# Miniprotein binders against Uncharacterized protein slr1840: the designs that were tried, part 35

Target 1, 371 residues: Uncharacterized protein slr1840, of Synechocystis sp. (p73408)
Amino acid sequence: MRQILIAPDSFKGTLSAGEVCQIALDVLAPEFDCVAHPLADGGEGTLEAIANNLDGQWQTVRVQGPLPDQTVDACYLWLPQEETAVIEMARASGLPLVPVGEHNPEIATSYGTGELITHAARRGAKQIQLAIGGSATNDAGLGLLMALGWQFLDSQGQSVGWGGQALGKVAEIIPPVLNAFPQVTVLCDVTNPFYGANGAAQVYAPQKGADPAMVQRLDQGLRHFARVVREFDGFEINFPRAGAAGGMGGGVAWALETKIESGFTAIAKLTQLEQAMAGCDLVITGEGCFDHQSPQGKVVGGVLELAKKINKPAIIVAGQCQLSQTVLPNVLKIFSLVGPDMPLEKALQHPQTALKKRLVQVKQYLIQSQN
Below, E stands for the ipSAE of ESMFold2; O stands for the ipSAE of OpenDDE; V2 stands for 0.75 times the mean of E and O plus 0.25 times the DockQ between their complexes.

## First folded at step 15 (miniprotein)

Design r17 (from r6 with Q33R Y45W K61E K68E; at its last look DockQ between E and O 0.45; V2 from the best seeds 0.00; counts 0 for: pae E 4.8 > 1.5, SAP 74.408 > 70)
Fold by OpenDDE base, look of step 15:
Structure r17 (fold): chain B 371 residues (1-371), chain A 82 residues (1-82)
Amino acid sequence: as target 1 above (371 residues)
Amino acid sequence: DLEEQIRELLREAEELIKQYKELTEQGRHDEAREVLYRFLLLISWLRYLAFWLGNEEIYEEAWELLEEMLEIVRELEKQKSD
């Protein structure tokens, strides 16, 4: 074995993908040629994972916050070689930026996310990767689009304003005079439609501070907006994934004529994961799924699918893995952080120690397999 | 002249800030909200124009006006809660 690729996800709530890589390098690099390739799913830690993988420049910009009375210092990642900006909407329009008790998806705006896009365009971005997780908003991206020169008017020719409350008031859409913005790729993994029982409002507005009555109003607003969009240009905005980030997925896909892609797929392309993996003999991947309710990480699944495609063996290091080895023929072994020698509580308290312990076992396993 | 038009829009934005403050002080909150929405539309348009024209001065001035309006909004909302 000549080279090992270390391509983990973040261990959500415990370790970043970069930290996981560093621990793995510390354990394995003395004995094996190792390459770190931190990954993300387009959620939390995406910018950090990319920054650890590519030469990037952090850009801090003062923008509109999620509430009308807020401004925030938001950062995004500029990749000058790739002429690409990576933007997380949550840094401008995210739920954690809203003060406790002030969560209101009828008022919350995505305008600041549009300002980040504008700033990235001014920097010379040809591509923008837009991660849309963790939103405070249910405005279908209206605020974002307003920052890009779109106008949304009511029946009296007045601005509908900001927030989810604006959606039901839209009577006229005025596109920007120039639409020469860089190509935006929306990174999203949810499959929710724009409106309805599984739509943005019904599924996600409650966690953003909506009561049942507000949820109904927001859903009606989304339905209304969908009708106005259809009347405007014939576009059907009620498609799978359109409901992401309170309808921003749909709004951005419509207005900017973009596709919504899997976060993993986009990051894997951007970071050239396939090329890196082709150069290695083994891939080590993993995720920090400590909760039985946590869906299997899309990163781990994506890495394994890719490894299978190009005939590379894989090892999984996971917090708790219920994956049967029988399902993944290219997986050599699965190592769980939690085990008889490492109770869950200890692993949660000392994730670095728990990971290091398992990586030592991986090292031993690899040495034994070479003999 | 595009520059003169932009200057007129900036003056309009400043006037809307004054109107918002006056209306709010008078307790005319619904009308103040309408003025705020007009301001937000105008300032968004100005920033958009400034961006595409490559006029950083106008872009920053429009931002400063937005910050001023938002400060006024915050101050007046706090006064309602006290």
Scores: ipSAE 0.380, ipTM 0.748, lowest interface PAE 1.2, mean pLDDT 89
Fold by ESMFold2, look of step 15:
Structure r17 (fold): chain B 371 residues (1-371), chain A 82 residues (1-82)
Amino acid sequence: as target 1 above (371 residues)
Amino acid sequence: DLEEQIRELLREAEELIKQYKELTEQGRHDEAREVLYRFLLLISWLRYLAFWLGNEEIYEEAWELLEEMLEIVRELEKQKSD
């Protein structure tokens, strides 16, 4: 085979998708022509994967952080040829930005993410790809919408303020007078509804710092907000995916009439994965799932499905790989980083070495297959 | 004039900074916290208005006032812990 597409996810916690590609190029490229196509599924690492595929301009913007008295320098990726900005919510409103011990989704705001959208719009973006994983917030996108000119007022005509605590206070919604915004697409694979037993607050707020009493208050706030939205324009906000990122999926779907797409599907389309794969003889994909009980991730599954569709052979290199539900006929071989010669602890401690070892084995396999 | 109305809001933001300092120095921390949140919401609204109107001068003034207030908040909290 003369040309190999290297199309991995990150090995989360150890190697970025770009680093995986670089290691593969270093190991394979002298004998094989390799093309790097790092991918992501809409979570952290998405901007870097796209920047490795497309000519992008990093934009750094001072914005509101997740805590009301915090500012952060957040970046997004401007793709001038595609007239598209790619924004990761977590860079402005993400849980990692909140100091240990200060996690509080009743106070955390998504306002800074809205400021990134505003900056991208002024930059000339016609489209915004908004990745919403890793948020610190449970405010239904209230802060984001305020940064876009929406006003949310209590029964006394005063602003409800920021955070999940504000949702229960909303009595009146005033949309912006001018709302000619770029088309926003939300990248989301979470299916949780807005509120309820499987909703944003009950499932995800504990990880953002909520104790049981706060979870109850947050869920009640989301229910109240859903009712006010229904009274405002009839929109039913409690649908699958609406609970993503503390209710942001529902809030932006309602207010911005956004599309919600699978992260992998949107990124694969943006980076033209199908066209890149069509130009290669074989694809190597992979992920760093070191939990032996998890099914394969969305990137690997999506790459394999596409490879099957256009009849390209595939090789999988993963931390641990369990394919019981997703085995496809075009998969030639599966290489797991963890094995008898590379225990889990050693692979986590030395991920570059573990990956190199398996890629040497991939190279040997490919050379022998040409004979 | 719309810009004059916005400049009145900027003057209100400056007064809220002064009020925050006074209330904090008087030990009236609950009232200071309320003033801070009113300021934060006002200044975010001012940034929105200035940005969409294309008024770069007012936009930068709003950011400067925000940084001034946040610096004051950090300095007064540092003095409390010292």
Scores: ipSAE 0.245, ipTM 0.688, lowest interface PAE 4.8, mean pLDDT 87
ESMFold2 (binder alone), look of step 15: mean pLDDT 78; pTM 0.716

Design r18 (from r6 with Q33E E34R L41F K68R; at its last look DockQ between E and O 0.67; V2 from the best seeds 0.00; counts 0 for: pae E 8.3 > 1.5, SAP 72.856 > 70)
Fold by OpenDDE base, look of step 15:
Structure r18 (fold): chain B 371 residues (1-371), chain A 82 residues (1-82)
Amino acid sequence: as target 1 above (371 residues)
Amino acid sequence: DLEEQIRELLREAEELIKQYKELTEQGRHDEAERVLYRFLFLISYLRYLAFWLGNEEIYEKAWELLERMLEIVRELEKQKSD
């Protein structure tokens, strides 16, 4: 009997990776031995995907919100066996937490994300996986670092305050007296540098409520901060991925001496995807990209690369597939949710039905391939 | 003495809350902002110290002071918009 690993991404805006797995189990498990392994890219649904794979405990902590006058109840995932916390910065410092009309990346702070890290450390975390998508901030992680005991002072020896506005005022950096925080791994898939035409402010500040003048101020602030950091310890913060989450990628990488990893790679390691896949005969993966602006193929591509590495065949189930079958020799077949029998509109309205219908076809295909 | 330092920081934080309110009520917004940033810095440092010392009482007290300040900020901002 063929053992099948079901390792999908979320179908963004429609189904979680866990829901996709459940539907796949409902269709395939009567005929095949199936193992669910929901994945994520470090974006939305990352905590839920991990919680579905590992025994985790949800922790709710009241922390500083993205705006100075806000507090939020933020959740993170505690993995007691792995002594690991998984934190999404968007739960504390995210764009959706800012009221409509109050988006201001000059004021928005990452402080609450630092509080989550502190709480996780108090729980005994040895490792922290920090997903940094969906930020409201352009503060280079200053708020987060302040919560961890870093001090940033102006030329008068006063605190620079919070938000992107603080960056251009930094004259002195004082590291924490004690640095016994767990190892933080930043999860990010963007390649933007810290500042410049492709930097944090120029690319991402507009969607966070910055007008063109504010974007220029924020970029100058990032440039200034980069200089101060270089003068402080010689670190060059203007590297690929440093611009993630309004410069938080760079700020955290510098201050906590950590690397920025792809979300998929980190999650695959944490959930032991390779081991799970090695025990199976076939991998079914997929993603739902109904939005042309959504990065395609990150999780799916990672799964396929791994499948190729360990010589496992794969099937892709995608919302809309523009991928040619010729992408990887290990791909047996690609199934699209949208097709002549399932218009896009209907698939969007009834994603569960659309997925189930396509999985029935996958089942039929697999049965025929055994005969 | 670290305990005395913590007590002094707590007293300073309480005073900064009063100063912020008074300055804002006087329409001295730029000065109030400076007081707020000083408060936020102080509270951040205090919570850091409390964390590493394992002093939960001080950690929670610092949080309470932050919540009080933030409440005052929200109340006074609403009054400006009315």
Scores: ipSAE 0.290, ipTM 0.675, lowest interface PAE 1.8, mean pLDDT 88
Fold by ESMFold2, look of step 15:
Structure r18 (fold): chain B 371 residues (1-371), chain A 82 residues (1-82)
Amino acid sequence: as target 1 above (371 residues)
Amino acid sequence: DLEEQIRELLREAEELIKQYKELTEQGRHDEAERVLYRFLFLISYLRYLAFWLGNEEIYEKAWELLERMLEIVRELEKQKSD
């Protein structure tokens, strides 16, 4: 085998996808010619994975944070050759920006994410890839839309304000007078509808700090907003994936007439994963699945599907894998970081050491297979 | 006459900061809340217009006003809890 593609997800909580690639490059060289292709699924780490694959320019912008009294320096990735900006909502409007005792989706706003879109538009972006994982908000994208010039007024003609609390107050929608923004594609793998038992508020607002009473108010606000949108232009906002990021999926799809796409698929397309894989003899992929009861992740699954499609063999390196080699015909071998010589606790404490140890075993396996 | 309208909105935003402080100190919390929401609407709209027009001066002024109002909000909330 002449060339090996190293196409992993991050080992979440321990190693970034870029770090996994670097360790693999260090271990497998000089015996193998390796190409790093770190990946992500549209969640945390997405911009870094893309930046490791493409000639991008980091843009740092002072924007509104998730809390009304908070400003943040948020960055996004500008890809001038692709005329595309890649924006992670969580960098402007995400839970990590909010101190734990201050989590409140009734006040948290997506306004700063809209400001990133505005900045990218002025920079020359024709397309926005908007990753919406990790949000602090349940405002249906109202903040984002206000940053793009939309107005939402109550029955007295006053602004409804920011946050999830605003949704139930909306009586009138006024579209922006200035409307030349880039095409937005939302990167999302969540399938939840806008409201209801499986909707944004019921399923995700507790993680964002909502107690049961607040969850009920947020869900009622989403239902009310959906009604107002239907009255405004007939759009049915309560569709699959609309509940993503506190209703952002629905709000952006409605107001910006855009698509919601799988995070992995969008990133694989943007970074030209298929082309890179076609030029290799074997792919090594992996993820930090240390809870062996967890299903296979989106990155590993997507890489394996593509490898099967274009007839490339694969090796999996994972924290602790529940998959069987006999079920996966194009997978040559599966290596688990956790094993008799590397107990779970030790692997979590020393993830670089655990990964290096298994990659040495991968190297030995590959050398022996050449004979 | 968009420039004149923007100047008037900036003046209104400054006045709303003063009104919010006065109403809150008088215990007129429902009125103060509506003033705060009007202010947030004006600032959001001003920053949108300033960016679209490429006017950094107005954009930074709107940020300054927002920071001033939010500091007042925090200060008055602290006085209540103390």
Scores: ipSAE 0.031, ipTM 0.511, lowest interface PAE 8.3, mean pLDDT 86
ESMFold2 (binder alone), look of step 15: mean pLDDT 81; pTM 0.760

Design r19 (from r6 with Q33R L41M S44A K68E; at its last look DockQ between E and O 0.51; V2 from the best seeds 0.00; counts 0 for: pae E 1.9 > 1.5, SAP 71.272 > 70)
Fold by ESMFold2, look of step 17:
Structure r19 (fold): chain B 371 residues (1-371), chain A 82 residues (1-82)
Amino acid sequence: as target 1 above (371 residues)
Amino acid sequence: DLEEQIRELLREAEELIKQYKELTEQGRHDEAREVLYRFLMLIAYLRYLAFWLGNEEIYEKAWELLEEMLEIVRELEKQKSD
C-alpha cells in the first residue's frame, strides 16, 4: 500500500485546506494510506491550517482595533508544545475590521497586534509567528511597538500618537526598559521597500483609504522615520520587504531584531512538513486557482520544491493549472478541476463535487501505476 | 511611586470623560474629539502597565473606563442624530 501525503493550499473561496484533505482521505481510502497536512501561505486561513496539524488552543483576547475608538475580540493560536503563538495581524489591525467608508491609514493603529503579542508572551510563548497580511495600517509598526513599551516622542517630548500621521513627528526614540520578548518571525511575501515609488505608502496605502495627498504625507512620514532610526542606531530600514503591511516589516525588523520569512516557509517549518513528506512515498498538493491567468501559488511551489529536494514524486490537483509536467521533474501528473467535463462556473458552484471527481481520477491513475 | 502614578492616571481618565461630555454639550465637537483621543491613548497605556505589573484589577478597571466612555459617545451621538 502506498503512503500518500496530502499537502494542499485552500481552494480559496470554495474549500479550506482541511476540507480538501478530508475529501482526498475519503476518496483515496482504503486503497491508499493517506496523511493529511493542510497548508497555507501566511494569509487568510493560516491559523486554521496550523490548527489542523498541531494541538493548538484558540485564544480570544479583547484588544485595540485598527481605529482609535474601536475594540475587537481577536483570536490567535497558542501551541503549547512548540511554545509558539501564531498571530494574524489582520484579526486585530486588519482592513476588514474597518467599516466601509472609515478606512484611514493616517489614524489606523497596529497597537492591538502588539497586545496579542503581550498576551501570548504572558501565556508562555517563546516564539511568535506573525502573519502581517491584510493590514489597515501605515504606521511602520509604531502602535505594535508602543504596546511592547517603546516610546516615540515629538520635539516637545510628547507622544507622537497612533497611525501613519505619527511617523513624521518622531524626534526621539526611547526603547522599553524590559526587552525580553518572544522571538518574532514575520511572515511576508511582498518585496516592497519601506518608502519611495515602490514603497508601502505609494503602492498599498490607496487600497487602505489614502487619497493622493495622504499617500504623499504617508511616504514623507516613512522617509522621516527612516532617517530618525538611522540617526538613533544606524539601522537602514529601507530594505526589500520592509514596506509590507504599511512599513511593519521594517519597523519590527529594526526594533525586535526579527527575521522576515515567506509565509509558506514558516508554516512548513512549524508543521514539520519535511518530516511528514519524508515518511510518505508520494505527495499530492494543490490549490484553488480558478483564474487561468494566475501563476501557481506559493504553497504548491514550495511543496514541489521540497519534494524535489528529498526526491519524492508529486501529483498536482488545481482549479485551473498553467503548469507543465515537463517543467517540473518530480510531478507525475497534473489534474485540473476545470476541464471539458467540468466548466468553470459548474466547478465554482459545486467545488466538492469537482474536487471529488478529479481525486477519483487520481486514484485510478495511482492504481494503474502501482501495477 | 508607581502606585501613585496609576491613581493619577485613573483620575485623569475620569476627568477626560467629564471634559468630553461638557465639550459635546457645548457643541465644541473638534475639541471633544481631541479629548476622546487623549483618553483612548491613556487607557491603552494603563492596559500596558497592567500587563507588566500582572495586575488584573488595573487591567479590568481600564477596560471598564473605556466601556463607560464609549457608551457615552454612542449615547450623545444618538441624541445628535435624532
Scores: ipSAE 0.567, ipTM 0.851, lowest interface PAE 1.9, mean pLDDT 88
Fold by OpenDDE base, look of step 17:
Structure r19 (fold): chain B 371 residues (1-371), chain A 82 residues (1-82)
Amino acid sequence: as target 1 above (371 residues)
Amino acid sequence: DLEEQIRELLREAEELIKQYKELTEQGRHDEAREVLYRFLMLIAYLRYLAFWLGNEEIYEKAWELLEEMLEIVRELEKQKSD
C-alpha cells in the first residue's frame, strides 16, 4: 500500500477540507505517496475545496446583497478548462452577510446570486454549478430570476418586490424574452418539499430570523406561488428538494429547467474523484462528527460508497465517532480525534493538533499493516 | 425600438428615485417601499436588456442608478435611527 487518496470533508467549524489534506500530507509523506482531494457537500467551503483540486480563477463581482440596501463583493470560481463557473449563493445572498438583528426572510433577496450567474454567462460559462447552502432568503429564487430577466407582477401589474413577502403577491409571470443562459445545476442535499410542514418556510425560515407568524406567511406565500406556477405552465413545484434555500431549489428548477443534484455527486464528478481513487491503494476520508447519520452523510458516505464500488479500502478520521465500529464494508479502521487522550474541549480548541495526533496513529497503523 | 425603450426605462428609474425621496420625507414609508420595489424591478429588467444587447454602457448606468438608490435608502434609514 503506497498510494493514498486523502478525500475528507471539512471538519465543520474547525478545519477546512484543504487544511485536513495538508496536515495529512505533512504527516504521511514521504513514507506514503499521498494525493490530496478535498471534498465538500455544496455547503460552506465548496469553492475552496474545488479551487484546491482544479485550476480555478477567482472572480470578484460587486452585486446586490441579501438586503435591499446592501451591496457585496462576491466571489465565484471560474474553471476555464471546463468552461464552468461554480457559484455559492451564500457569497451574495447568504445569512452571514446579514447584520445581526436584521435577519428577515420576508425582505431578503436572491438577486445578487442572479447577478453572479449573469457575470459567469458573460465570462463564457457553458455550465454553472450553483451551490445554494447558507441562504438568507425564502424568496423561491424570485430575485435571482429577476436578474435573469423574469418579471413577477401583482394583480395591479406592479412589481411584487423583494423577498419572501413577494411570493404571495405574484399574479402574473413574464418570462425572459431571451433565455440563452448556460446550463445551471443546483447543488442541494436536502429533500424538503416547497411548502408544508416539511417545506422551506416551516423548516428553515426560523434560523433565518422568522418568527412563527412570519413562518406562516412565508409558507402561505410559497403555496400561493406554487399555484401560480402551476396555472402558468402546469409545473408542480412542490417536489422533494424544491424547498432548498427557501424554495430556490424549486424556483430555479422550474424557471431554468435544471436538475437538482447532490453536492457531493456534482463535486465528485467535477473533480474526477473516481479516477483519483482508482489510482490509489487506500482512501482516507473524514468529517467533524461521524454519527449514526454519517453513513448517510453526504461526503464521507459518498466516498465510502465509491470506495466500495471500486473495491478500495478506506480509513475514516472523524472529529467525534459515536458509532461503534459497525463493520462498514471496506473500512479498515475508524480513528476519532476525541478519545481518552484528547477530550472534546481540547480537540475543539486545538483541532490541528488533535488531527495531527490521530494521523500519526494512522501512519503507525499503516506501517504495521505492511509488515 | 429597444433603444427608445431603454431611454424610457432610464428616465423612469430616475423618476422613481425622486418619488422614493419625496415619499420618505413625507413619512409615507409603505408607499416608498413600493416605489423601491418598482425601481428594483425596473433596474433588473434594464440590466437584463443591456446584457443581451451587449450594451455595457447601459449595463453600467443601470448599476450606477442602483447604487444611487441604495445610498439614498441607507442615508434615510440612518436618519430614522437618530
Scores: ipSAE 0.446, ipTM 0.788, lowest interface PAE 1.1, mean pLDDT 90
ESMFold2, look of step 15: ipSAE 0.528; ipTM 0.841
ESMFold2 (binder alone), look of step 15: mean pLDDT 80; pTM 0.754
OpenDDE base, look of step 15: ipSAE 0.357; ipTM 0.721
ESMFold2 (binder alone), look of step 17: mean pLDDT 80; pTM 0.749

Design r20 (from r6 with Q33R Y59W K61E K68E; at its last look DockQ between E and O 0.45; V2 from the best seeds 0.00; counts 0 for: pae E 6.3 > 1.5, SAP 72.684 > 70)
Fold by OpenDDE base, look of step 15:
Order: structure tokens, then sequence, then C-alpha cells
Structure r20 (fold): chain B 371 residues (1-371), chain A 82 residues (1-82)
């Protein structure tokens, strides 16, 4: 074995993908040639994972916050070689930015996310990767689009304003005079439609501070907006994934004529995961799933699928893995952080120690497999 | 003249800030909200124009006006809660 690729996800709530890589390097690099390739799913830690993988420049921009009276210092990642910006909407329009007790998806705006896009375009971005997890908003991206020069008017020719409340008031859409913004790729893994029982409002507005009555109003607003969009250009905005980030997935896909892609797929392309994996003999991947009910992470699944495609063996290091080895023929072994020698409580308290312990076992296993 | 149009839009934005403050001080909150929405539309358009024209001065001025409005909004909302 000549080279090992270390391509983990974040261990959500405990270790970043970069930290996992560093621990793995510390354990394995003395004996094996190792390459770190931290990954993410387009959720939390995406920018950090990319920054650890590619030469990037952090950009901090003062933008509109999620509430009308807020401004925030939001950061995004600029990749000058790739002429690509990676933006997390949650840094401008995210739920954690809303003060406790002030969560209101009827007034929360995505405008600041649009400002980040504009700033990235000014920096010379040819492509923008837009992660849309963790939103405070249910505005279908109206605020974001307003920052890009779109106008949304009511029946009296007045601005509909900001937030989910604006959706039901839209009577006229005025596109920007020039639409020469870079290509935006929306990173999202949810499959929710724009409206209805499984739509943005019904599924996600409650966690953003909506009561049942507000949820109904927001869903009606989304339905209304969908009709107005159809009348405007014939686009059907009620497709799978359109409901992501309170309808932003649909709104951005419509207005910017973009596709919604899997976060893993986009990051894997951007970081050239397949090329890196092709150069290695073994891939080690993993995730911090400690909940028995949590499905296998998309990163781990994506890495395993890719490894299978190009005939590379894989090892999984997971918090708790109930995956039967029989499911994936290219998986050599699964190592669980939690075991008889490491109770869950200890693993949660000392994730670095728990991971290091398992990586030592991985090292031993690899040494034994070479003899 | 595009420059004159931009100057006129900036003056309009400043006037909307004054109107918002006056309406709010008078307790005319619904009308103040309408003025705010007009301002937000206008300032969004100005920022858009500034971006495409590559005019950093207009971009910054539009941002400063937005910050001023938002400060006024915040101040007046705090006064309602006290």
Amino acid sequence: as target 1 above (371 residues)
Amino acid sequence: DLEEQIRELLREAEELIKQYKELTEQGRHDEAREVLYRFLLLISYLRYLAFWLGNEEIWEEAWELLEEMLEIVRELEKQKSD
C-alpha cells in the first residue's frame, strides 16, 4: 500500500473534517503515505472543509442580517485559482443570527445572502457554490433576488417588502436589466417541494418560529408566488428540492436558471476527489453518527460509491456504525468509535481521544494486512 | 443623464428616510412601513446599478443610507418595547 486518502465528513458537534484528517495524519503518516481530503455535505463546516482542501481566501463582508433591523459580518470563501466563491447563506440569513424570541419567518429576509453573491461577483467569481442550509427565512429567496436587482411589486405597484409575508402580495415581477451574474450552483440535499404538506412552510417554518397559523399563511404565500411565477414565464417552481431554505431553492433555481445539486457532489467536483482517490490505494472515510436512527451520511455514502466505481478499497471510521459489511463489497472494515472499550459518553466527552484510539486500530489492521 | 438620475434616486432615498422617521414619530406605523418598503426597493436598485456600473462611490453611499434607515428602525422599535 503506497498511499492512503483520508476523506472524512465532519463529526457533527465534535470534530471538523479538518480535525479528523489531522488526527488521522498524526496516527497514520509515520507508517503510510497519507493525503488529507476533508469533505462536507454543503451543511455546517462546508467552508472550513473546502478551505482546508484548497487555497482559499476568507472574505468578510458587512451585509443585511436575517431581520430587517440587523446587519452582520458574514464571511465566504474565495477560491482565486478556480475563480469560485463558496457561500453559506446561514452566515448572512441563518437561524442562529436571529435573537432568541425574535424568530419570525414572515419578516426574515435573505437579502444579505444576495449581497454576498454580489460581493463575490465583484471579486471576479465565475462560479458560486451556494449552500442553503440553516436558513431563518421562508421568503423563497425574494430578498436575495432583490439584492441582485429583481423587483417584486404588489397590486398597487409598491414593493412587497421582505420576508415570507411578501410572497402572497407579489403581483408583478421585474427582472434585472442585466443578468450577467456568475453561475450559481445551489447545494441542497432536501427533496421537499415548494409548497404543500411536504413543502417549505409546512416542514421547516415551525423550527424557524412559525406557529400553525403562520405556517398556513406562509404556505399560501408560496402557492401564490408559484402561480405568479407560472404566469410570468411558465416556470413550474413546485419541483423536488424547491422547498429548500424556505423556498430559496426554488426561487434561485427559477430566477438564476440554475440547478440544485447535492452538496457532496459539488464539493467532490470542486476538490477533485475522484482524481485524488484515483491516486491512492485505499480510502478512509467516516462520520460522527452517534444516533442509531441517523441514516448513513451523504459524504460517506458518496465516497463509498465513488470508491466502488473506481475499484478502490475503503475503510469506514464512524461514531456508531450499524452498517453490515455485507452491504458494500469494497469496504474492508468498519471501525466504530463507540465500543466495549469506549462508551458513548466517553466518546462524546473526548472525541479526539476516541478517534485516535480507533485510528490506532486501523493502523494495526493495515500493518497486519500487508504481512 | 444616468448620473443625474442616480443623484435623484439618492435624494429620493434620503427623503424616504425622513418620511419614515416623521411618520413613525406621528404613530402612523402602517404608512411608515410603506415608506420603508419603497426605500428598500429603491436602495436595492441603486446597489444593483452601482454594481453593474462599477461605481464604488454610489455603492457605498447606498449602503450608508441603508444603514441609516436600519438604525432608525432599530431605535424606534426599541422605543415601542420600553
Scores: ipSAE 0.353, ipTM 0.727, lowest interface PAE 1.5, mean pLDDT 89
Fold by ESMFold2, look of step 15:
Formats: sequence, structure tokens, C-alpha cells
Structure r20 (fold): chain B 371 residues (1-371), chain A 82 residues (1-82)
Amino acid sequence: as target 1 above (371 residues)
Amino acid sequence: DLEEQIRELLREAEELIKQYKELTEQGRHDEAREVLYRFLLLISYLRYLAFWLGNEEIWEEAWELLEEMLEIVRELEKQKSD
């Protein structure tokens, strides 16, 4: 009797990765012994996927929000056995926290994310996994660093304050008096540099509320800050990935000596995906890709690559999928939720029913393969 | 020493709360906002120090001052919009 690893991404907008796992467990039992291993790529659903895999403790903390006179209750996941906290920047400093019409990356601060790091450190964290997607900010992590005791002063010796507007004012950097802190790893999948045509401000500030003039000011601020950092300790902050989250990637890499990892890689390591897969005979993975034009997601791709590496067969269940089994030799079969018997509109309205229907077909396929 | 320095910072934080109330009641909102920002930076620095010293009492005092200030901010904004 086969043991099957169920290792999906969420079906974005419809089913969490945990819900996908539960449906698969319910359909495939008792004929198959299934192990749930819900995943994420460092974006939506990351903390929830980890909480489904590990014995974690949700911590709710009142912190500084993106706007200077705003506080928010932000959650992070404390993993006491792993001595690790998993923090999503967007829960403290994210764009969705900013009221409609108040989006402004020149004002928005990452300060609250720094407060989450401090709280996790007091909780006992030795390691912090910091997901930086979905930010409201273009402050290069200045607010975060100030919450950790860094001071940034202008030419008159006064604090530069918060927000992207502060970057161009920095003349002096004073590191914290006490600088021992947990090891921080940044989860980042974008490759944009700190400044320039493909940099944080030019590419991402418009969707955070910046008009063209503000984009220019923010980019010049990032360039100035990069120069001040180089003068301070020689660090070249304008590298690939540095522009993530309004320059947060560069700022924390510089100041906290952090490693930057892809979200999937970090989550797979933390949840011990390889060990879980090695203990199973077959992997079922999937995602809710209902757009025929979208490429394969990072979770499915990463699971398939690992399955190939350790010689495990795989089945894919997705919203719509155009992948060929010939291109993916360890993939036994691909099941699409959408098809002639399940139109797109019905699948989106009743995603659980659509998934159950295809998983019954997966079950039948597996049963006849054993004959 | 550091302990005396922390006590001075706590007193400064309490004074900034008082200044915020006075400026807001006088209609000097830009100045009040600057005082609020100075307060927030000061509280963050106090919590940073409390963390590295392992001083839970200072940590709690800084959080209590933060909650006090932000409650005042919410109450005065509510009264203004009414």
C-alpha cells in the first residue's frame, strides 16, 4: 500500500494549501495512506502553511503600522522547537493596511516590522525568517533598522525621521550600541536592484501610490543612501534583489548581514520537505492556476524538481494546466480542475467540488495502476 | 550611567505626551505631529535598550507609555472630527 505526500500550494483566492490537503486526505483514504505537507512560496499563506506543518505558536503584537500615527495588531509565528520566528513584513508594514487614498511611500514606514523582530528576539528566537512581500514602503528598511537601535542623522545632527522621504537626508549612520540579535534570513524572489531603471522606486513605487515626481525623488533618495552606506563601511548596496520591498532587501542585507533566500527554498527547508518526500512513494502537488496563460508556480516547480532529484513519481492537480508529461518525466499524470465536465465559472464558484472530482479521478488512476 | 540615562528618557517620553496634548488643544497640529514622531522614536529606543539589558520592567513601561499616547491620539482625533 502506497504512502502519498500531498504537497500543494494554495489554490489562490479559493482554497488554502491546508484545505487542499484535507480534501485530498478525505478522498484518498482509506485506500492510500496520505501525509499532508501544505506549502507556500513566501507570499500569501506562508505562515499558515508552516503552522500546518510545525507546532507553532501565533504571536499577536501591537506594533507601528505603515502610517506614522497608526498602530496595528500584527501576527507572526513562533516555532519554539526550531528556535525560529517567521515574520511577514506585510502584516505590520503592508500596503493592505493603508486606507484607500492614503497610499504614500514617502511617508510609509517599516518600523513595525522591526518591532516584530524585537518581540521575536525577546521570545527567544535565534533565527528569523523574514518574508518581505507586499510592503507599503520605499524606505530601504530605515524604519525597521531604527526599531533595532540604528540612528540615521541629517547634516545638522537631527534624526531624518521615517519614510522614503528620509533617505535623501541621511548624512550620518550610528549603529546600535548593542548589536547582537537573531540571525535574520530574508525571503525574497524578486531580483530588482536597489535603484535605477529597474530599481525599487522606478518599478514598484507607482503601485504603492507614487506619482512620477515622487518616483524620481524616491529613486534619488535610494541613490543617496547607497552612497552614504558605501562611505560608512564600503558595502555596495545596489545588487540584485536589493530593491525588494522598497529597498528593504538591500537595507537589511547591509545592516543585519542577512542571507537572502527564495521563499519556497526557505519554507521547504524549515518544514523538512525533502525528508517528508523521501518517506513517501508518490507526491501529489498542485496549485489553483486558473489562467491558461500563467506559467507553473514556484511551489509546484520546486516540488517537482525535488521529486525528480530523489526519484519520486509525481501527480499534478491544478486549476488549468498545459504542461506535457513528456517534458516532466517523473510526472505520471496531470489533472486539470477545469475541463469539459467542469467549466471555469463553476470551478471558481465551487472549488472544493471541482477539486474533489479530480481527486476521485486521481484515486481511480492510482488504484488501476496497482493492478 | 545607562540606568540613569534610561530614567531620563522615560521622563522625556512622559513630557512628550503632555506636549502633544497641549499642542493639539491649541490647534497646532503640525507641531503635535512632530512631537508624536519624536515620542515614537524615543519609545522604540527604550524598548531596544530594555531588550538588550533583559529588563522586562522597562519594556513594560515603554509599552504602557506607547498605549497611553496612542489612546490620546485616537481620542483627540475623534473629538476633532465630531
Scores: ipSAE 0.130, ipTM 0.586, lowest interface PAE 6.3, mean pLDDT 86
ESMFold2 (binder alone), look of step 15: mean pLDDT 80; pTM 0.743

